# VH-VL binders against Sulfurtransferase Alvin_2599 (rhd_2599): the designs that were tried, part 13

Target 1, 107 residues: Sulfurtransferase Alvin_2599 (rhd_2599), of Allochromatium vinosum (d3rpb9)
Amino acid sequence: MVNEIDSESLSQRLADTEDVLLVDIRTPAEIAQGMIPDALQLPMHLIPIRMSEIPKDRDVVIYCRSGARSYQACAYLMQQGYGRVLNLRGGIIAWARHGLPIVAPEG
Short names: E, the ipSAE of ESMFold2; O, the ipSAE of OpenDDE; V2, 0.75 times the mean of E and O plus 0.25 times the DockQ between their complexes.

## First folded at step 6 (VH-VL; framework fv_acimtamig)

Design s63 (from c2 with light chain H33Y)
Fold by ESMFold2-Fast, scan of step 6:
Structure s63 (fold): chain C 107 residues (1-107), chain A 120 residues (1-120), chain B 106 residues (1-106)
Amino acid sequence: as target 1 above (107 residues)
Amino acid sequence: QVQLVQSGAEVKKPGESLKVSCKASGYTFTSYYMHWVRQAPGQGLEWMGIINPSGGSTYYAQKFQGRVTMTRDTSTSTVYMELSSLRSEDTAVYYCARDFYSSGWEGDYWGQGTLVTVSS
Amino acid sequence: SYVLTQPSSVSVAPGQTATISCGGHNIGSYNVYWYQQRPGQSPVLVIYYDSDRPSGIPERFSGSNSGNTATLTISGTQAMDEADYYCQAWDSSTYVFGGGTKLTVL
């Protein structure tokens, strides 16, 4: 079963300085238009070769544009033994709609 | 001016090993992952695996697990694909292809292909 | 094991619209790419990210992807468009090509 978190809950956890890793699985072209601050850029097709960069001992929130692709990514990671992954429901679209910060990927 | 240049055609016997090279130029070699894809005569494209030229990490298609090995040499900007225990069914054109990056490109980048014939 | 299903062949008259399908469970949740391959040549990317065209690819090529089917559409089909066409999907667990479709312009 894939666990999900919404934008409001995630923003609260980040404000509380909880040890949460954000992972953006969108394409490089999508990320170039804006991303959630401090997210690890890990395009979906590279997950199998780069999943060792995802920790197993802390919560990891995976997001994409709308939440559909990241749901599948979470399901795959859970099958690979990553029990602490969560899907950001609604993706970066919902995040932006809630007025939450989006930055250029230069930082 | 991005180019991927592969080694020449080879003829092999069943049971032998194959090693194909793919030399990259015109970009930062360690900044892009590299795929290997093959195509048997008259058949479709078949993905074999991917390598990270920077760290050397690899991920292989399950069909080839245990027979395929991908490596790279950063000093020559070259990736290699080795396939062992060759069978006649391994007769194919083998391609290297630079991982997709869509910003400002005129298409993706593929090598010219290496024909490998496996016959007794 | 994820499978992408394409028709083995499609025929169309010159100047008419050709449509090539790529079927896959929930494929609309993945990004789809389309490759054109002429005999003896390396594949050429004609559509990426479901519907975007690389620079130099004619506007008559278009793509869509929703539900269980991705589609490549070629309007005003020309003799030069005769080739094999392959769909490809990349996801977190899958790097797969469809079986390919031979396009004939009669």
Scores: ipSAE 0.550, ipTM 0.834, lowest interface PAE 1.7, mean pLDDT 89

## First folded at step 7 (VH-VL; framework fv_acimtamig)

Design d2 (from s45 with heavy chain S102G; at its last look DockQ between E and O 0.60; V2 from the best seeds 0.56)
Fold by ESMFold2, look of step 7:
Structure d2 (fold): chain C 107 residues (1-107), chain A 120 residues (1-120), chain B 106 residues (1-106)
Amino acid sequence: as target 1 above (107 residues)
Amino acid sequence: QVQLVQSGAEVKKPGESLKVSCKASGYTFTSYYMHWVRQAPGQGLEWMGIINPSGGSTYYAQKFQGRVTMTRDTSTSTVYMELSSLRSEDTAVYYCARDFYGSGWEGDYWGQGTLVTVSS
Amino acid sequence: SYVLTQPSSVSVAPGQTATISCGGHNIGSYYVHWYQQRPGQSPVLVIYYDSDRPSGIPERFSGSNSGNTATLTISGTQAMDEADYYCQAWDSSTYVFGGGTKLTVL
């Protein structure tokens, strides 16, 4: 079962300075239009070979545009022993609708 | 200009191993992932695995686990694919292909293919 | 295991629109990439990330992906578009190619 977190809860955890890693699995073209601050950029199709970059000892929130692709990524990672991954419910669209910060890549 | 130049055609017997090389030029070798894909005569494409040349990490298709090994030599900008315990079903053209991630809008690049024939 | 289903062949008249489907369970939750292979040649990426076009690929090539179907569309089809076309996706275990579709321009 994939664990999920909504934008409001994630925003609160970040405001509380919790140690959470964000992972953006979207395309470079999507990321160029904006991303959540400090997210690791890890395109979905490279997850199998890059999964060692995802820590098992921290909470990791994975997001895409709407939450559908990142749900599948979380399911795969859980099967691979990543017990602390969470899907961002509604993706960056929901995040943006709550007025939460969006930055340019490299910012 | 980006080029992927593969080693020449081979004829093998069942039970032997094949090893195909793929020499890259015209770009930063360690910045792009490399795929191996094969195509049996008259058949479709079959993905075999991927290697990260910067660290040598790999991920193989389940079908080839235990038979395939992918390596690289950064000093010669060359990726290798070795397939062991060959059987006639391994007769195919073997391709290396540079992944499109990190290329901007260039897409991918493929080697010319290496025909390997396995016959008794 | 996961299967990407393509029609074996599609025929179109020159100048018409060709549509090549790639069926997969919940494929809209993955990114789909499309490859063209002309006879005797290596494959070439024509669409990636569902709908992005590499430089040098004509604008008449487009892609979409939703639900259980991804689609490659070629408008204004030309004789030079005769080729085999393969979809590819990561299926939550491996990278999978569809079986391929032979496009003929009659």
Scores: ipSAE 0.720, ipTM 0.914, lowest interface PAE 1.4, mean pLDDT 93
Fold by OpenDDE, look of step 7:
Structure d2 (fold): chain C 107 residues (1-107), chain A 120 residues (1-120), chain B 106 residues (1-106)
Amino acid sequence: as target 1 above (107 residues)
Amino acid sequence: QVQLVQSGAEVKKPGESLKVSCKASGYTFTSYYMHWVRQAPGQGLEWMGIINPSGGSTYYAQKFQGRVTMTRDTSTSTVYMELSSLRSEDTAVYYCARDFYGSGWEGDYWGQGTLVTVSS
Amino acid sequence: SYVLTQPSSVSVAPGQTATISCGGHNIGSYYVHWYQQRPGQSPVLVIYYDSDRPSGIPERFSGSNSGNTATLTISGTQAMDEADYYCQAWDSSTYVFGGGTKLTVL
């Protein structure tokens, strides 16, 4: 079963510590509309080949638009030995709804 | 403009190996992943694998694992796909296709294809 | 393994709308791309990420993806649109193509 974290909990954790890596698996077109600050951009379809960029020794929160794609990505990574991956429940939609910060990607 | 130019058609015998090249131009070669896809005569498209921009990492379809090797040469902007232990079922047109890293979509540009015929 | 199912063939009269379906379990959770392949030619990307259209692709091409079905729609179908069309998706572990659909313009 994939573990999940909600927007408020994630926001609080990010404020308390810097031990969490955010991974945005959305398309560049989606990211252009706004992204969570400091998130690693990793297109979903490249996860198998870029997996080495995702650490196994720290908590990793993967997010997409609504949480659906990222949930599947987490499931895949868990099968690959990642035990510290979390899905952002509700995705960036929920994040934005809670008024949490969204920034434009760096060009 | 982006161009992918593949090597010419080949005829092989069962048990031999094929090696198809794909020379890229018109873009930053070291910034894009490359896919290989094949198509048997009268059949559909079949994904074989992907290689990263540096050539240091590959991901192959399970069907071809242990038999396929993808490499790339930065100095010549060329990607290679080698398939060993050929059988008649490997007769197909083989395509290289660029994965557009910047947009995260795949197959935006394709080579012209390379027909490889495997027959005794 | 994940499977994408397409109709083997679709026929349409010139000027009419052609629809090609791509079925897959919860395919709406994945991004679907569509390729056009004319006889003797390499595939050409016509739709990516469900509904985005590459530069140079006519506006009559559109795509959607929801639930268990992705759909390629060609409005005002022309003779030049006669080709095989393939849907493609990544299922979280590998890349999958549909079986292809032959579109005939009557």
Scores: ipSAE 0.364, ipTM 0.825, lowest interface PAE 1.5, mean pLDDT 92
ESMFold2 (binder alone), look of step 7: mean pLDDT 93; pTM 0.948

Design d3 (from s45 with light chain S92T; at its last look DockQ between E and O 0.73; V2 from the best seeds 0.00; counts 0 for: pae E 2.3 > 2)
Fold by ESMFold2, look of step 7:
Structure d3 (fold): chain C 107 residues (1-107), chain A 120 residues (1-120), chain B 106 residues (1-106)
Amino acid sequence: as target 1 above (107 residues)
Amino acid sequence: QVQLVQSGAEVKKPGESLKVSCKASGYTFTSYYMHWVRQAPGQGLEWMGIINPSGGSTYYAQKFQGRVTMTRDTSTSTVYMELSSLRSEDTAVYYCARDFYSSGWEGDYWGQGTLVTVSS
Amino acid sequence: SYVLTQPSSVSVAPGQTATISCGGHNIGSYYVHWYQQRPGQSPVLVIYYDSDRPSGIPERFSGSNSGNTATLTISGTQAMDEADYYCQAWDTSTYVFGGGTKLTVL
């Protein structure tokens, strides 16, 4: 089973300055329209070659547009020994519906 | 402007190894991942693996684990693919292709292909 | 082992619309890319991220992806469109190509 977290819970953990890594697995075109602050940009198709950038000993929240692709990414990473990955339920769409911050990517 | 130029055709015997080079020009070599894809005569495309030329990290298709090695030389902007323990089924055109993830609007770039024939 | 299934061939008359399917379990949850390969040439990306066209690809090329099927559509098919077409998607830990579809314009 993939562990999930909703937008309000994630927002609260970030407000409490918890050490949580956010990972955005969306396309460049999606990210150019806005992303969650401070997320690591790691496109889904590069996860197998870039998974060493994801810590195993910290909570990692992975998100996409709606949560469907990131659910698959979390399942894969769990099989690779990443026991602390969580899918952002409803993706950035749900995040935006809660009025939570969206920023432009660097560059 | 972007070019991927591969080494020439080769004829190999079963049990030997092949090594194909792919020289990149017209862009910053370390900024883009490189794929290797092969195509047996009259057949479809088969992905072999990917290399990050910046750090040299690799990820290989499961079918080729233990037989394939991908390396790069940043001073010559060249990626190499080596396939060992060759069999007749390895007869194919071997392509390098630049990852298009961040440059898809620009299009993609493939090498011209390298025909490797494995026959006794 | 994720499988992308394409018809082996499609034939259309010049000016008609060609559709090439790419079937896969839950393929709508992946991004699908399409490549054209003309005889004797390297593949060329014609659609990426399901429906986007690279610069220089004619607007008559379009793509869609939902459920268990992705589709490449070529409207106003021309003789120069005669080629092999491959879909491609990410699966678990690998890049998967469909088996290819030979488009014949007759």
Scores: ipSAE 0.542, ipTM 0.865, lowest interface PAE 2.3, mean pLDDT 91
Fold by OpenDDE, look of step 7:
Structure d3 (fold): chain C 107 residues (1-107), chain A 120 residues (1-120), chain B 106 residues (1-106)
Amino acid sequence: as target 1 above (107 residues)
Amino acid sequence: QVQLVQSGAEVKKPGESLKVSCKASGYTFTSYYMHWVRQAPGQGLEWMGIINPSGGSTYYAQKFQGRVTMTRDTSTSTVYMELSSLRSEDTAVYYCARDFYSSGWEGDYWGQGTLVTVSS
Amino acid sequence: SYVLTQPSSVSVAPGQTATISCGGHNIGSYYVHWYQQRPGQSPVLVIYYDSDRPSGIPERFSGSNSGNTATLTISGTQAMDEADYYCQAWDTSTYVFGGGTKLTVL
């Protein structure tokens, strides 16, 4: 079972300066349209080869457009021994709907 | 002008190893992942693995784990795929295919293929 | 293991629309790519991210993906479109190709 976190809860955790790593698994094209600040960009299809960049000893929130892909990514990572990964419910769509900050990626 | 030029056809015997090369040009070699995909005669495409731009990380299909090794040489812009303990079922055309990391799409450019025949 | 299912063959008359399906459980949750492989040639990417076309690919090629089916559509099919077509996706563990579809232009 994949653990999930909603946008408001995530925003609150980030505001409290909790040590949470955000991982954006969307495509570069999607990211170019806007991303959650300070998220690690890690395309979904590269997760197996880049998952060493994802820590196992801290909370990691993975997000995509709507939460569907990131849910699958979380499931995979859990199978790989990641017990602290969470899916952002509703993805960046929900995040944006709540008026939470979105920034352009760094060039 | 991206080009992936692979080594020539090979004939192998069961138990031997093959090593196919893929020389890349026309782009920044160290910026892209590379895939290897094979195709048995008259069959479909089969993904073998992926190697990162630096060559320091690889991820192989479970079917080939323990038998496949992917490497790359930045000085020659060449990626290598070695498959050991060959079987007749390994007879196939082997392709290198670039992963366009900046766009996140797989296999945007393919090598011309290398036929490897495994027979007694 | 995740499986992508394609029809073994599709036939169309010149100028007609060809549709090639790629079935997979909840495939709409993944991005699907399509490759064209003409006889004796290497595969060529014709659709990526479900519906995007690489530069140089004719506009008659289009793609969609939802639910359990991804679809490659070729409008105004031409003789040169005769080829094998493969769908591809990542199933969170490996890259998966469909079995391929031979498109024949009558």
Scores: ipSAE 0.666, ipTM 0.902, lowest interface PAE 0.9, mean pLDDT 93
ESMFold2 (binder alone), look of step 7: mean pLDDT 91; pTM 0.927

Design d4 (from s45 with heavy chain F100L; at its last look DockQ between E and O 0.79; V2 from the best seeds 0.00; counts 0 for: pae E 2.5 > 2)
Fold by ESMFold2, look of step 7:
Structure d4 (fold): chain C 107 residues (1-107), chain A 120 residues (1-120), chain B 106 residues (1-106)
Amino acid sequence: as target 1 above (107 residues)
Amino acid sequence: QVQLVQSGAEVKKPGESLKVSCKASGYTFTSYYMHWVRQAPGQGLEWMGIINPSGGSTYYAQKFQGRVTMTRDTSTSTVYMELSSLRSEDTAVYYCARDLYSSGWEGDYWGQGTLVTVSS
Amino acid sequence: SYVLTQPSSVSVAPGQTATISCGGHNIGSYYVHWYQQRPGQSPVLVIYYDSDRPSGIPERFSGSNSGNTATLTISGTQAMDEADYYCQAWDSSTYVFGGGTKLTVL
């Protein structure tokens, strides 16, 4: 079962300075239009070769545009032993709808 | 000018190993992941695996796990694919292909292909 | 294992619209890429990330992906479009190609 978190709850955890890693699995073109601050940029198709960059001992929130692709990424990672991954419900669209910060990517 | 130039065609016997090279030029070699894809005669495309040339990490299709090894030599900007314990069904054209977006988009590039025939 | 199903062939008259399907369980949750391959040549990317077109690919090529079906559409087909076409998607653990569709332009 994929665990999910909504935008408001994630925003609160970040405001409380909790140790949460955000992972953006969208395309480079989408990320160039804006991303959630401090997210690790890890394109979905590279997850299998780059999954060692995702910690197993911290909460990890994975997002895409709408939450659909990141739900599948979470399911895959859970099968690989990543028990602390969460899907951002509604993706960056829901995040933006709540008026939460969007920044330009670093680089 | 981005180019991927592969080693020449080979004829192999069952049980032998093949090793195909793919020499990259015209771009920063370590900025893009490299895929290997094969195509048996009259058949479709079959993905074999991917290598990160920066650190040499790899991920292989399950079908080839245990038989395939992908390596690179950054001093010559070359990736290699070795397939062991060859069978007649391994007869195929083997392609290297640069990944779509591991440093942005600058076009998709494929090697010319290497025909490997496994018979007799 | 994840399977992508394509029709084995599609025939269209010049100037007509060709539609090539790529069926997969929940394929709309993955990015789909499309490759063109002419006989004796390496594959060429014609659509990536479901609907984006690389530079140099004619505007008549377009793509969509939702539900269980991704679709490559070629409007105003020309004789030079005659080729094999492959869809590709990443599933949870591997890159998967469809079986290929031979497009014939009569």
Scores: ipSAE 0.498, ipTM 0.848, lowest interface PAE 2.5, mean pLDDT 90
Fold by OpenDDE, look of step 7:
Structure d4 (fold): chain C 107 residues (1-107), chain A 120 residues (1-120), chain B 106 residues (1-106)
Amino acid sequence: as target 1 above (107 residues)
Amino acid sequence: QVQLVQSGAEVKKPGESLKVSCKASGYTFTSYYMHWVRQAPGQGLEWMGIINPSGGSTYYAQKFQGRVTMTRDTSTSTVYMELSSLRSEDTAVYYCARDLYSSGWEGDYWGQGTLVTVSS
Amino acid sequence: SYVLTQPSSVSVAPGQTATISCGGHNIGSYYVHWYQQRPGQSPVLVIYYDSDRPSGIPERFSGSNSGNTATLTISGTQAMDEADYYCQAWDSSTYVFGGGTKLTVL
């Protein structure tokens, strides 16, 4: 079973300066509309070859638009030995609905 | 414009190895992942693996693990795919294909294909 | 293993809309790409990330993906659209192609 975290809880953890890595697995078109600050951009299809960039010794929150794709990504990573990955419940949609910060991507 | 030019057709015998090259031009070679895909005669597409921009990481389809090796040479902007222990079932057109993802978020491009025939 | 299922063939009259399906369990949770392959030619990306269209691909090509089905739609189908079409997705472990669909323009 994939562990999940809601937007408010994530926001609180980030505000407390907790060491959490955010991973955005959405498409370029989606990211162009806005992203959660300081998120690592890692397209879903490249997770197998880039997962070495994802630490196993810290909490990692993976998110997509609604939480559906990121849930699958979390499931895969768990199979690969990642025990500290969490899916952002509701995705960036829920994040935005809660009025939490979204920024334009750099570059 | 983006171009992927592959090496010429080859005829191999069972047990031998093939090594197909894919020379890239028209873009920043070190910014894109590269895939290898093959297609047996009259059949569909089959993904073989992917290599990262630096060449330091690869991810292969389970079917080919232990038999396929992908490398790249930055100095020549060339990606290589080697398949060992060839069998007749390896007869196919082999394609290199640039991945969609880079800093520019572009679509992929395919080489012209390399026919490799494995026959005794 | 994860399987993407496409119809073996689809026929359409010129000017009509062609629809090619790609079925897979929870395929809507994965990115789907579509490739066009004309006889004797290399595949060409026509749709990526479910619905994005590469530059140079006509607007009559569109894609969608939800639930258990991804769909490639070709409106105002032309003779030049006659080709094999393949869907592709990442299944949380590897890349998978559909079996391909031969589109015939009558």
Scores: ipSAE 0.799, ipTM 0.927, lowest interface PAE 0.6, mean pLDDT 94
ESMFold2 (binder alone), look of step 7: mean pLDDT 91; pTM 0.912

Design d6 (from s45 with light chain H33Y; at its last look DockQ between E and O 0.41; V2 from the best seeds 0.00; counts 0 for: pae E 2.2 > 2)
Fold by OpenDDE, look of step 7:
Structure d6 (fold): chain C 107 residues (1-107), chain A 120 residues (1-120), chain B 106 residues (1-106)
Amino acid sequence: as target 1 above (107 residues)
Amino acid sequence: QVQLVQSGAEVKKPGESLKVSCKASGYTFTSYYMHWVRQAPGQGLEWMGIINPSGGSTYYAQKFQGRVTMTRDTSTSTVYMELSSLRSEDTAVYYCARDFYSSGWEGDYWGQGTLVTVSS
Amino acid sequence: SYVLTQPSSVSVAPGQTATISCGGHNIGSYYVYWYQQRPGQSPVLVIYYDSDRPSGIPERFSGSNSGNTATLTISGTQAMDEADYYCQAWDSSTYVFGGGTKLTVL
């Protein structure tokens, strides 16, 4: 079972300056349309290669467009020993619908 | 007009090494991962490894670890794949393939392939 | 090692629907990619993320993935679709290709 966090809860945690790593697993084309600030961009298919960039000792919130892909990514990472990963429920769509900040990716 | 142009066919003997080049053009070379995949005659695709945009990081299939080396030269926009201690089973067409995700385009680009024949 | 299993061959008449399976233990937990390789040509990505199509790939190509089977579906199969098709997934240590399926359009 993958743990999930909703947009409001995530926003609150970020506002409280909690040490949470955001991971955006969407495509560059998707990211170009906007991303959650300070998210690590990590293509889903590169996760096996770049897992070392994901800490195991802190909370990690993985998100995609709607939460579907990131849910699978979380499931995979959990199988790899990541016990503190969370899926952003509703993805960036829900995030945006709640009026939460979205920024253009850095060039 | 992305293009991946690979080096020509080679004939090798067992124990030798092969080094295939893949010259990239039509895009920002330093922005994309590159894969290497091979295909033995009449056989399926076999993933060999991946090299990151900077060339500073590689990830090889376990089968080839210790025998394969992937590098890239930014100045020439060329990626290289070297396979040592060749055996007859290494006879295959070797492909470079640009990672599709890095492009922001959901498609990928493959080289034309390089046939390497290993025979005594 | 993780293994993906495909039928060696599939035959369809023009205009009919072709289905190519890719079996793998709990493959539904992974995203599957599909590649098309026409004779004498390099592979081309036709499906990614189980069911998404790259730009330029006809809509008659579709994909699904659940349980232990991923499926590539080609509706209204055309002669040009005759090719080898490979599924691909990744696990913790490697990218894995299926054995490939030769699709013959009768």
Scores: ipSAE 0.323, ipTM 0.801, lowest interface PAE 1.7, mean pLDDT 91
Fold by ESMFold2, look of step 7:
Structure d6 (fold): chain C 107 residues (1-107), chain A 120 residues (1-120), chain B 106 residues (1-106)
Amino acid sequence: as target 1 above (107 residues)
Amino acid sequence: QVQLVQSGAEVKKPGESLKVSCKASGYTFTSYYMHWVRQAPGQGLEWMGIINPSGGSTYYAQKFQGRVTMTRDTSTSTVYMELSSLRSEDTAVYYCARDFYSSGWEGDYWGQGTLVTVSS
Amino acid sequence: SYVLTQPSSVSVAPGQTATISCGGHNIGSYYVYWYQQRPGQSPVLVIYYDSDRPSGIPERFSGSNSGNTATLTISGTQAMDEADYYCQAWDSSTYVFGGGTKLTVL
């Protein structure tokens, strides 16, 4: 069962400076239009070879545009022993709809 | 101009090993992952694995686990694929292909292919 | 293991629209890539991330991906478009190619 978190709860955890890693699995073109601050840019197709960049011992929130692809990424990672991954419900679309911060990629 | 230039055709016997090279030029070698894909004569494409030239980490298709090794030499910008315990079914054209993902999109690039024939 | 199903062949008249399907369970939750392979040549990426076009690929190539089917669409099909076309997806642990579709322009 994939664990999920909504935008408001994630925003509150970030405001409380909790140790949460954000992972953006979207395309470069999507990221260029804006991303959630400080997210690790890790395209979905590279997750298997880059999986070691994702910690197993802290909460990790994975997001895409709508939450569908990131749900599958979370399911895969859970099968690989990542028990603390969370799917961002509704993706960055829901995040933006709640008026939460979106930034340009740092480069 | 991005180029991937592969080593020449080989003829092998069953039980031998092959090692194909793929020399990259025209871009920062360590910025892009490299795939290996093969195609048996008259057949479709079959993915073999991927290597990160930065650090040398690899991920192989399950079918080839235990037989395939991918390495690189950053001083020559070259990726290698070695396949051991060859069988007649390993006769194919072997391609290297640069992964398209980076911080700046530059397109997809494939080597010219290396025909390896395994026959008794 | 994960299988991508393509028709073996598609035939269209010049100027018509060709559609090539790629069937896979829940393929809409994965990114799909399309490759063109002309006889005797290496494959060339024509669509990535379901619907994006690499630089140099004509706008008449388009893609979509939803549910259990991804589709490559070639509008205004030209004789130079005769080739084999492969879909490919990263299912969860492997890069999977479809069996390929031979496009013939009559």
Scores: ipSAE 0.494, ipTM 0.831, lowest interface PAE 2.2, mean pLDDT 90
ESMFold2 (binder alone), look of step 7: mean pLDDT 91; pTM 0.931

